# Designs tried in a protein design chat: VH-VL binders against Large ribosomal subunit protein uL30 (rpl30). Part 14

Target 1, 158 residues: Large ribosomal subunit protein uL30 (rpl30), of Saccharolobus islandicus (c3nh88)
Amino acid sequence: MVELLGIIRIRGWAKAPWYINETLEMLRLRYNFNTMMYPKTSQILGMLNKVSPYVTWGEIDPDTLKLLIIKRLETAKGDKVSDSYVKEVLKIENIDTMVKQLYEGKIYLHKLDQYFKLPIRLHPPKGGFKGSVKRPYKNKGEFGYRGDKINELMRRMM
Below, E stands for the ipSAE of ESMFold2; O stands for the ipSAE of OpenDDE; V2 stands for 0.75 times the mean of E and O plus 0.25 times the DockQ between their complexes.

## First folded at step 6 (VH-VL)

Design r115 (from r111 with light chain A50Y S53N; framework fv_rolinsatamab; at its last look DockQ between E and O 0.03; V2 from the best seeds 0.00; counts 0 for: pae E 18.4 > 2, placed apart)
Fold by OpenDDE, look of step 6:
Structure r115 (fold): chain C 158 residues (1-158), chain A 122 residues (1-122), chain B 107 residues (1-107)
Amino acid sequence: as target 1 above (158 residues)
Amino acid sequence: EVQLVQSGAEVKKPGSSVKVSCKASGYTFTNYYMHWVRQAPGQGLEWIGEINPSGGSTNYNQKFKDRATLTVDKSTSTAYMELSSLRSEDTAVYYCARDYQEYGWGDAFDIWGQGTLVTVSS
Amino acid sequence: DIQMTQSPSSVSASVGDRVTITCKASQGISSWVAWYQQKPGKSPKLLIYYASNLQSGVPSRFSDSGSGTDFTLTISSLQPEDFATYFCQQSNSFPYTFGGGTKVEIK
C-alpha cells in the first residue's frame, strides 16, 4: 500500500518568489485552490516543505479521494468522471477500483493527465478558512502539514 | 456598489457601553472577514479585531479582548462592535472594514465604513 | 506586538515631486504589508496590499517595495489629489498594527 497525500494550494500570490512558483508549477499547483494527489515520498515532502507557506497537505483517505474524483475531477474533455469512463481509458472496472489501485501504487494520478484535467480545481472552503492562511496549521493557521485533517478541508472545498 | 454603512455618532459616559453597527451591501456578506479599527482624534489607526461572518469566529487585539465583542447578523448583513467599560481614551472614530481576501484571512482592508465617532466624557 | 515605525511623520512636497515613505517593522513580517491613504474627515483607502499589489483603481504612480522589515511606498509624481496622510499596516501577526502615519503636505 502507498501513502497518498492530498495537497491544496491555499495562497495564490502572483509575487511569490520564482523558486517557489517553480516548485508549485512542478506540483501542478499554479493557482489558488488547486489540488493534487501524490504518493508520500521524500522528494514530494521536500518540495512541500519548500513551498509550505503556500500549501497545505495531509494524508487523503479513500472516501475523500473517491468524492474528489466524482465531484471535482474532470475528464480531458471536461466532463464528470464516470465508471464507464474509467473503464474506457484506464481499463479499470470502476472508480472504486481506481481508488484502490491508487493506494496500491498501481496507478498515479499525476501520471494520468492525458485522461484527466489536472490539477483538480476546488472551490473556496465553505465557511472560509478556520485559521489564518498566513500561519502554519500547527499554530492555528492553515498552511503546512495537517495530517488527516486535510480530508475535512478538502470536503469543504468540493 | 460595495459599501459599508455605519451607525451614527455616540456620546457615552465613562463605564457605559457602546454598540456600533455596520451594514454591508453590494457583496456576499458572509464571504469576507470584517475588521474593526479605531482612530483617536489626530492619532493613528488601531486594530480591534476581526470576525468571520460565516461562522462567527473572532480574533481580538488582546488590548480589547475583555471589553470588545464582535458579532454579526447574517440576515441583515450587519456587523456589530460592542465596547464596554468605556473610558475617555476610547474616544475615537470607529471603522468597520472588509478584508480584501474572499473566503479567508486577508492582509488588508479594501472597503471601509464611513466611521462612527464615539465620544466618552463625564 | 509588532511595531511599525513610519518615517517621516510629515513631508512637504510639490506637485510632480517624487515622495518616499518608509516603514520599518520591529521584526520580520515577510511581505505582509499594506498601505493606505487617508484624507481629512474620510476613511482610509487601500492603496497597496502584500507589499506589491496595487489595489484596483489606484494610479500606477503608487508603488511599494521591500520585504522582511523595511518597506517603502513611493509616489513617483505627486498629484494634487495625493496630499493626504499615508499609513502602513502589517498583517503578519496579531494584532495587526499600523504605522504612525506620514502627512504629505503642500510645500
Scores: ipSAE 0.019, ipTM 0.639, lowest interface PAE 6.4, mean pLDDT 92
Fold by ESMFold2, look of step 6:
Structure r115 (fold): chain C 158 residues (1-158), chain A 122 residues (1-122), chain B 107 residues (1-107)
Amino acid sequence: as target 1 above (158 residues)
Amino acid sequence: EVQLVQSGAEVKKPGSSVKVSCKASGYTFTNYYMHWVRQAPGQGLEWIGEINPSGGSTNYNQKFKDRATLTVDKSTSTAYMELSSLRSEDTAVYYCARDYQEYGWGDAFDIWGQGTLVTVSS
Amino acid sequence: DIQMTQSPSSVSASVGDRVTITCKASQGISSWVAWYQQKPGKSPKLLIYYASNLQSGVPSRFSDSGSGTDFTLTISSLQPEDFATYFCQQSNSFPYTFGGGTKVEIK
């Protein structure tokens, strides 16, 4: 199985240095609460370390990924993603199979932007952030790596 | 043996339509996507679209979206491509081609039909 | 649409020569590339899929290298049956597109 990193932009882009903005653009994290998923690789981790003051990330579990697809992912035309849509455009049985294939590394969401509206846009978290977005998660803040706690945060932002 | 056998050559007038058939044998028809590709004389290859024979769902090259219709008949293991509002530029050999990947996102076409020449002239 | 630019458009070569054919995608396609051989009057024949996987029955003198946007088909020692037109194809995104072809001719 492939580990998938979910990445959320949580801090304003307009104040970031140009080289940070360039990396955020390559990750498709142009605006606050833009969200993307990438396979966990050393290249992605290097990019995340570079932009860490502006993002938070961790390993997404399958239940959270399914909810994200159902509640927030949209077709290229802006409609809800359905079992019939994924069957039509991805030639797979349903959303459960889509989730399975993402974790098997057989398909990559960032490669599918002709079929889906990317990046994914989340709502601000219900109940707000528990710490400052200007401090690292590991130091009672919000930015940077948060491991499996990314799933709790994402669920509050759907 | 796995094979795709297409209907014979056709001569058509501009403005008419053509329907090319592609009979599959030697494999489970509904497990593999079917693609249609054309080649104008002396030219390269152009993808028209695909159909999932299991449920009949289709994806088209946008260039052909208003004129091409892909269908299947599961009972005869036959795929069809219909092209309407024919122009002289539609003169080409039309191929059906099987996606090599069972139930998956294909990356290549491993079995091709023999081709059907469609000639559009006055 | 992703454009696939093949070069050269033709190659004049002798039996035993090493022949290379280049295919460039207009944007990244990872390894979602296939190569086909087509002889006059015949349908295309799949040689290589997903960049480096040799189709069953295809001689090992055929190989592919590259990733991302630049791909190269190599025929390590040209044989008489290899005189044909070759096409690359991307399957990264719809519409699937082909290169313009490279005709390999006897010198």
Scores: ipSAE 0.000, ipTM 0.479, lowest interface PAE 18.4, mean pLDDT 87
ESMFold2 (binder alone), look of step 6: mean pLDDT 91; pTM 0.942

Design r116 (from r111 with heavy chain S57T A108Y, light chain F94Y; framework fv_rolinsatamab; at its last look DockQ between E and O 0.04; V2 from the best seeds 0.00; counts 0 for: pae E 12.6 > 2, placed apart)
Fold by OpenDDE, look of step 6:
Structure r116 (fold): chain C 158 residues (1-158), chain A 122 residues (1-122), chain B 107 residues (1-107)
Amino acid sequence: as target 1 above (158 residues)
Amino acid sequence: EVQLVQSGAEVKKPGSSVKVSCKASGYTFTNYYMHWVRQAPGQGLEWIGEINPSGGTTNYNQKFKDRATLTVDKSTSTAYMELSSLRSEDTAVYYCARDYQEYGWGDYFDIWGQGTLVTVSS
Amino acid sequence: DIQMTQSPSSVSASVGDRVTITCKASQGISSWVAWYQQKPGKSPKLLIYAASSLQSGVPSRFSDSGSGTDFTLTISSLQPEDFATYFCQQSNSYPYTFGGGTKVEIK
């Protein structure tokens, strides 16, 4: 089983240093409210720590991931993702199975850009951010690691 | 020691198929994508495709999509590349190469097999 | 497909020389670039990845720079064992593609 991180770009600062933008682009988080999912690895965590003031992340749960796929993920053509589409392009029975296989490490979202538009684009959070986007999550802010609380935020942004 | 050991050289007729093997050792086989790259004599490198040994998911260079088949045998930690409908221009050294990072991140190749020469001639 | 235009195709140099190799991508590829060294009859060897990270065991005389479309590999002081062919590679988009190679030869 693979631990999966949901990562959201929450600060769209045009004046970010080049080395920050470079890392954000590598993560496919070029624009504010972009979101991606990656396996939890030392490399990913290192990159996240580097760009922490601009992103927030945590462990995404299967239910939230499924909702993300259904509500916000788009096919390469810009359509909503359906069970039939998943079956067609991934030879996976349905979205539920897709979610399962993501956690099993059989597929990875960042490897599926031939079939889906990545990154996933989110809306500003309903009700706004609860804290300052200029402060760490742990200090009544929004950026950085927030654990399973990423799911709540992500759901508000769908 | 991490290493990839490939099968021996092949001589094939046009229209036939070849299947090259790549045995991995020294690491968790299922944690790293396996890539296949070929190099024609005196030429550059050409990416053929990749496979996730964990679930068998593949991505192919469209150039080879209809002729190349990547598979794995998890029980023996062996990856296979089969290329059908061989042509003279398929003459090349074929390499298997391990992805540098686990779980398909990066797609750089840190460990390479020794290469398998496939010669296609009438 | 993303084309990686590598230059020069060959360069003659002497031991101690500074050697620079360039790769230009046909479109933006962020920093998803790696550099490989290949000697005759041998498999390619990874030198640098992610356009900044030196592979373990690779001498510090090897370095790279660049982001977006223009990338450069530099050998600060060429050593006898460095005479080889070098390739760049992009991993930004499928299909992954390589530069045409640069053969570093003895002057």
Scores: ipSAE 0.605, ipTM 0.877, lowest interface PAE 1.1, mean pLDDT 94
Fold by ESMFold2, look of step 6:
Structure r116 (fold): chain C 158 residues (1-158), chain A 122 residues (1-122), chain B 107 residues (1-107)
Amino acid sequence: as target 1 above (158 residues)
Amino acid sequence: EVQLVQSGAEVKKPGSSVKVSCKASGYTFTNYYMHWVRQAPGQGLEWIGEINPSGGTTNYNQKFKDRATLTVDKSTSTAYMELSSLRSEDTAVYYCARDYQEYGWGDYFDIWGQGTLVTVSS
Amino acid sequence: DIQMTQSPSSVSASVGDRVTITCKASQGISSWVAWYQQKPGKSPKLLIYAASSLQSGVPSRFSDSGSGTDFTLTISSLQPEDFATYFCQQSNSYPYTFGGGTKVEIK
């Protein structure tokens, strides 16, 4: 089974160094509240450390991932993702199976941009951010690693 | 208190240009996109474009790209919209409007200026 | 460009009535929609954004629903201060576009 990191861009491009913006573009986090999921690998963690003042991330759980697919992920045409769409384009039974295969490492969301509109765009969090986006999560702020608390934040942004 | 205060009404001849100012107060000017929207008399709203005051990045409605210029003066927290080659169809109230989210990229407009009537008549 | 088709163009209603305004996008825009209120001679005022988030200070009688292409603004019990023109706006794609407006008038 693969751990999946959910990653949210929370600070804008203005005044960011070019090498930070290059890494954010590689992660497909060009704009605020863009969101992507990647397998938890040393390469992804290295990229996140480089851009940490601009993003927040943590281990997404299957229920949150399913909700994200249903509420925020769109087909390439901009429609909602359905079980019938997933069956048609991925040749699998339904969204539950899609979630399972993502956690099994059999498919990668970031490689499916021919079928889905990526990155995922979230709304601002309901109730606002609890801390400053200019301060690390571990120091009563918002940016950087937040572990399983990424799931609570994502649900407030759907 | 967050406010956007625009320059006064203008009467212009066809073919001339107009530059409308929008002075921001009560927030960090460079952290929010600024938008410009116009409304012809008795008509709906039309988005002209946006500017990120921090880096000066602009995006224009293609309808206006050849004629509209958005700029900012960070030292005075003032945004400007210049529209050239004016025609009678450009008669409208022009609004500046702030993006709703600090560090956002400009989706929705939570604070609007009072509007500037620009009348183009020959 | 994404066209936002708003209906009706006007509504005559009494204080206390439920008023419903619809907005249809020419293609899918997910939940990237906002609603604005504008009174004569005044600038627009943001009511609801992201298809459910009420702007601070907006009364709870305002609500919306919808996703994809079909969106609805509802005023559950019309008050005297609610007689105004209402606009929807999409922010899914550039250029941002607005509906044609719905004027809510006293019956």
Scores: ipSAE 0.008, ipTM 0.523, lowest interface PAE 12.6, mean pLDDT 87
ESMFold2 (binder alone), look of step 6: mean pLDDT 90; pTM 0.933

## First folded at step 7 (VH-VL; framework fv_bermekimab)

Design b115 (from b82 with heavy chain S31Y; at its last look DockQ between E and O 0.15; V2 from the best seeds 0.00; counts 0 for: pae E 5.0 > 2, placed apart)
Fold by OpenDDE, look of step 7:
Structure b115 (fold): chain C 158 residues (1-158), chain A 119 residues (1-119), chain B 107 residues (1-107)
Amino acid sequence: as target 1 above (158 residues)
Amino acid sequence: QVQLVESGGGVVQPGRSLRLSCTASGFTFSYYGVHWVRQAPGKGLEWVAAISYDGSNKYYAESVKGRFTISRDNSKNILFLQMDSLRLEDTAVYYCARDYWEGYYFDYWGQGTLVTFSS
Amino acid sequence: DIQMTQSPSSVSASVGDRVTITCRASQGISSWLAWYQQKPGKAPKLLIYAASDLQSGVPSRFSGSGSGSDFTLTISSLQPEDFATYYCQQANSFPLTFGGGTKVEHK
C-alpha cells in the first residue's frame, strides 16, 4: 500500500522566488488553491520542505480522496468525473476502484493528466483559514505539514 | 468589525491625476489582498485593479493599464490607487474591496468615493 | 476575457415571489462565481461565492446553483428588503469580470 499526500497551494497570490516557483510548477502547484496528490517519497518530501511556506500537505484518506475526485476533479474536457468515464479511459470499473488502485500504487494521479485536468482547483476554505497563512501549521499557522488534518481543510475547500 | 473607508475622490480635469486612498480597520490588513472596483453612474460594476497582501503582485483591467497604479502601505493599513491621465470614461464611484482569502471574491466593501470631471 | 451575461436585465416581482436570475459565462469557469446585492447609493454586498456557498449572515432564502457556464441565483420568497440590483462575478481568472446586473423591482 502507498501513502498518499494531499498537497494544497496556499499564498499563491504572492510572487515567489524563481527557484521556489520552479519546484511549485514541477508539483503542478503553480496557482493558489491548486491541489495535487503524490506518493509519499523522499523526493516529494524534499520538494515540499523546499516550498513549505507556500503549501500545506498531509496524508489524504480514501474518503476524502473519493470526495475530491467526485466534486472537484475534472475530465480533460472539463466535465465531472463519472464511473463511466473512469471505465472508459482507465479501464477501471468505477471511482471506488480508482481510489483503491491509487492507494495500491497501481496508478498515480499525477500521471493521469492525459485524462484529467491537473492540478485540481479548490475554493477558499469555508469560513476562511483558521490560522495565519504566513505561519507554519504547527504554530497556529497554515503552511507546512499538517498530517491527517489536511483532510478537514480539503473538505472545507471543496 | 471589518471596515474599509475610501477617500480622495472629487472633481478633476481630464488628463490630470488623482490619488485615492482606502483605510482599512477591524482586520489584519497585511493578510489580505485588496481590490478596486468602480461603478459609473447608473451603470454596472467594473473591476479595476488588485494587489496581493504583500504588494508583490498587481493586476489591472485593460482599461486602466499604464495609467493607474495600485499600491499599499501595510504599516498604515492603507490601499492606494494612483490615477494618471484621467479620462471622462473614468467617471465612477470607486470602491475598495477586500479579497476573500485570495479567492478573488469581494467579501467587504467600502462606501466608495466619487470621481467626476469638470465641464 | 470572460464575458458574463445576466438575464433578465430587470424583473418586476412582488413580495413572496420566487425570483430567478441567470448568469452565463462566455467560457467554462467551473464554480468560480459569486453573486452580489447592491441597493441604491450603497456598496455591493457579497451573497454567494463559489457558485453556491452562502456568505455568512445572508438569509437562507438566497441560493446559488450551477457549474461550468450557466449559473442561477434564486430568491425563494422575495422580501421587501430584497428589492435591489444583483450582479454575478467570475473569479476564475483575471481580469475579473461582472455581469451586467439584474434589477429586481416592485411590480
Scores: ipSAE 0.705, ipTM 0.898, lowest interface PAE 0.9, mean pLDDT 95
Fold by ESMFold2, look of step 7:
Structure b115 (fold): chain C 158 residues (1-158), chain A 119 residues (1-119), chain B 107 residues (1-107)
Amino acid sequence: as target 1 above (158 residues)
Amino acid sequence: QVQLVESGGGVVQPGRSLRLSCTASGFTFSYYGVHWVRQAPGKGLEWVAAISYDGSNKYYAESVKGRFTISRDNSKNILFLQMDSLRLEDTAVYYCARDYWEGYYFDYWGQGTLVTFSS
Amino acid sequence: DIQMTQSPSSVSASVGDRVTITCRASQGISSWLAWYQQKPGKAPKLLIYAASDLQSGVPSRFSGSGSGSDFTLTISSLQPEDFATYYCQQANSFPLTFGGGTKVEHK
């Protein structure tokens, strides 16, 4: 099984320097509250460390990923994703199977942009951010690695 | 339907103040940055001021810094522009504009409110 | 501040013509550029954002290209409703700035 990193852009008013911005665009994090999921690899972690002042990330769990698909992921046409849509375009039984296959590494969400509108757009978090988006998560802020706490943040942003 | 409606424009004397309002409907106002953009009669567009979705960041054009104050009330879906020490060069139609995902692109605009002067 | 220079100031064209409008930034702005259409007495309407992305509901005859400092708006086959004034706007940094406008008028 693979670990999936959920990544959220959390700073959208101060544009990144060009070299940071190129990495953010590669991750598909062009606008504030864009989110993407990628397999946890040394390459992805290297990219995240480079862009860390602008994003927060952690290991997304299957329950949160399922909620994200149901509530925020859209079809290419902008409709909500359903079991029937997943069966039609991915030839699999339902959303639960889609989540399973993502964690098995059989499909990759970032390669499915012909079927889904990517990146995923989240709302600002209910209750607001707990700390400054200009400070690291570990130092009473919000940016950078937050481990499994990415899941509670994502749920507040759906 | 996304709607932005400006009000508060009028005829004033130089050196006086006006407060413009922009009332938003048809979308969740607190998710979006909003801006004021003005256009003098027969002239081009000029950006005036911006405020982030939660009000934590404010920016101003050099021509209005120190005289204008942007603010928002997310509980009432209202954007404000307090205009102090008004000058003849402030004559314009003032638009409020919604910021597309805080990318600084204006995807919806109000109809505008006119500010002019008498002596 | 980043100055935006539009060219030409006006274009005289007929329905069916291909119209190209250019916009040059005084500093590099990557792809942080928008194009707007404005008709007399009306608010501007967003056509293109991020230099080349077409806004929802905008006809596909409109396209944008360029990056860095030089950008173009192209109308592939001008329609009667396209006679208007067009503005570019940099979205790279504050203060946000617009080009001077290009009036596309009936020949």
Scores: ipSAE 0.166, ipTM 0.708, lowest interface PAE 5.0, mean pLDDT 90
ESMFold2 (binder alone), look of step 7: mean pLDDT 94; pTM 0.959

Design b116 (from b82 with heavy chain S31L; at its last look DockQ between E and O 0.74; V2 from the best seeds 0.00; counts 0 for: pae E 4.1 > 2)
Fold by OpenDDE, look of step 7:
Structure b116 (fold): chain C 158 residues (1-158), chain A 119 residues (1-119), chain B 107 residues (1-107)
Amino acid sequence: as target 1 above (158 residues)
Amino acid sequence: QVQLVESGGGVVQPGRSLRLSCTASGFTFSLYGVHWVRQAPGKGLEWVAAISYDGSNKYYAESVKGRFTISRDNSKNILFLQMDSLRLEDTAVYYCARDYWEGYYFDYWGQGTLVTFSS
Amino acid sequence: DIQMTQSPSSVSASVGDRVTITCRASQGISSWLAWYQQKPGKAPKLLIYAASDLQSGVPSRFSGSGSGSDFTLTISSLQPEDFATYYCQQANSFPLTFGGGTKVEHK
């Protein structure tokens, strides 16, 4: 099984140094509230630590991932993702199976940009941010690692 | 309570300059992006400019680019709009508006300040 | 730039009526769409953001729907205080742009 990280770009209006922007672009997090999913690897964690002031991330759970796919993921043409579409392009029976295979490491969302519009765009969180976007999550802030709490944030941003 | 109060509007001659101010209160000003939106008499709304919470990023409508400058003083909770080379088509009520969590929505507005022209 | 086209430009209605206002974007903007209400001599008021999220304090008779390029603001039962001009606004990208407005007036 693969542990998946959900990553959200925050502080989108703040200018970042070029070397930070380069990493953000590599992660497909060029704009505010862009979100991506990646397997939890040393490489990804290294990149996240480098750009931590501009992103927040944590372990995304299957229910949240499914919800994200249904509500915010778009096809390459800009349509909502459906079971039929998943079957058509991925030869997977439905979205549930897609989610399952993502966690099994059979497919990776970041490699499916030919079928889906990536990154996924989210809205500002309902009710706003609870902490300062200029502070780490663990210090009454919003950026950096937040563990499973990424799911609550994502759900508020869908 | 969130409050935005514009000032600095008035009657000006074409080609002249004018500086608008927007004083914010009731919230942490330095955490929010803010916008200027204008409305010509009897017309619709037109976005003018935006500035990020720390002033590091600025955006302008094409109609004012090169003539208007948006800035802010977070220590004083003030947003500014420096308007140079003013034109008759700049006649409008100018509103400052708070950005909704960098979502490019305007959740709070000032009462507006009128900029008009005389020959 | 993204052009926002509202229809109708004006609508005559009575208290209790269902009022529907549409907004079309010149290109896809996903759900990055807001609706504002403006009364004469007053600043606009945010009603709906993210196409369908109701701003705090806004009556539930207001609702927004749509995604992509076609959006709708609905007032389920028009109240006396609802006579005003309504604007849509895309928040997808700069420059931010508004629709031309829809004036809801007394029949």
Scores: ipSAE 0.615, ipTM 0.873, lowest interface PAE 1.1, mean pLDDT 95
Fold by ESMFold2, look of step 7:
Structure b116 (fold): chain C 158 residues (1-158), chain A 119 residues (1-119), chain B 107 residues (1-107)
Amino acid sequence: as target 1 above (158 residues)
Amino acid sequence: QVQLVESGGGVVQPGRSLRLSCTASGFTFSLYGVHWVRQAPGKGLEWVAAISYDGSNKYYAESVKGRFTISRDNSKNILFLQMDSLRLEDTAVYYCARDYWEGYYFDYWGQGTLVTFSS
Amino acid sequence: DIQMTQSPSSVSASVGDRVTITCRASQGISSWLAWYQQKPGKAPKLLIYAASDLQSGVPSRFSGSGSGSDFTLTISSLQPEDFATYYCQQANSFPLTFGGGTKVEHK
């Protein structure tokens, strides 16, 4: 089973310095509140370290990922994702099975952009941010690694 | 207490220029995107322009593109709208509005400043 | 550009009435919608964001619903201070656009 990182851009419309912006664009985090999910790999962690002042991330759990697919993920045409759509385009039974296969490493969301609109756009967090987006999460801020607390934040942004 | 105060409105001749200001207080201005929204007398609301928290991204309604310039001075907590080549259809009350965490929801508005024209 | 169509353009209502205002987007905007209240001579006031989330300090008699293209603002029991004009606004993409407004006036 693989661990999946949920990654959210939390700072600004502003284009980052060009060398940081290259990494943000590779992650598909061009605009504020864009979110993507990637397998937890050494390469992804290295990219996140480089762009950490602009993003927050952590290990997304299956329940939060399912909710994200239902509420925020759209088909390429902009419709809500349904069990019938997943069956048609991925040849699997339903959204629960899609989530299971993502955690089994059988499919990768970032490679399914022909079927889904990516990146996913989230709303601002209900209740606002609890700390400064200019400070690390571990120092009463919001950016950088937050572990399983990414799930609470992501749910407030759906 | 969050406060936005517009100034610089008045009566102008078509084809002239005018610069509007919006002074922000009661919040950290440099963390928020800000917008201009206008309302012609007796009419509805029309979004005009937006600027990101650090000023690096700017967006304009098609009706004002090339004529209006949005800018900000984060050291003074001021938002600006430079309005060039003014037209009769630009007659409106102009509001500045704070963007709720750049979600494009306007959670605080100024009281507006009126721009009108002499023929 | 996303066109926002509000209906009705006006409604006559009495204190205590349930008032429903609708807003339709010309294309899907997910839940990226806000509702504003504006009284004559005043700036608009945010009531609801993200289609259904009440802004702080807004009375619970206001509620929002909908997703995709069709949205509703409901005032469960109209109060004297609720006579105003109401606007929807899409927050999906630039240029940001407003509905034409709905004037709620006393009978």
Scores: ipSAE 0.236, ipTM 0.756, lowest interface PAE 4.1, mean pLDDT 90
ESMFold2 (binder alone), look of step 7: mean pLDDT 94; pTM 0.959

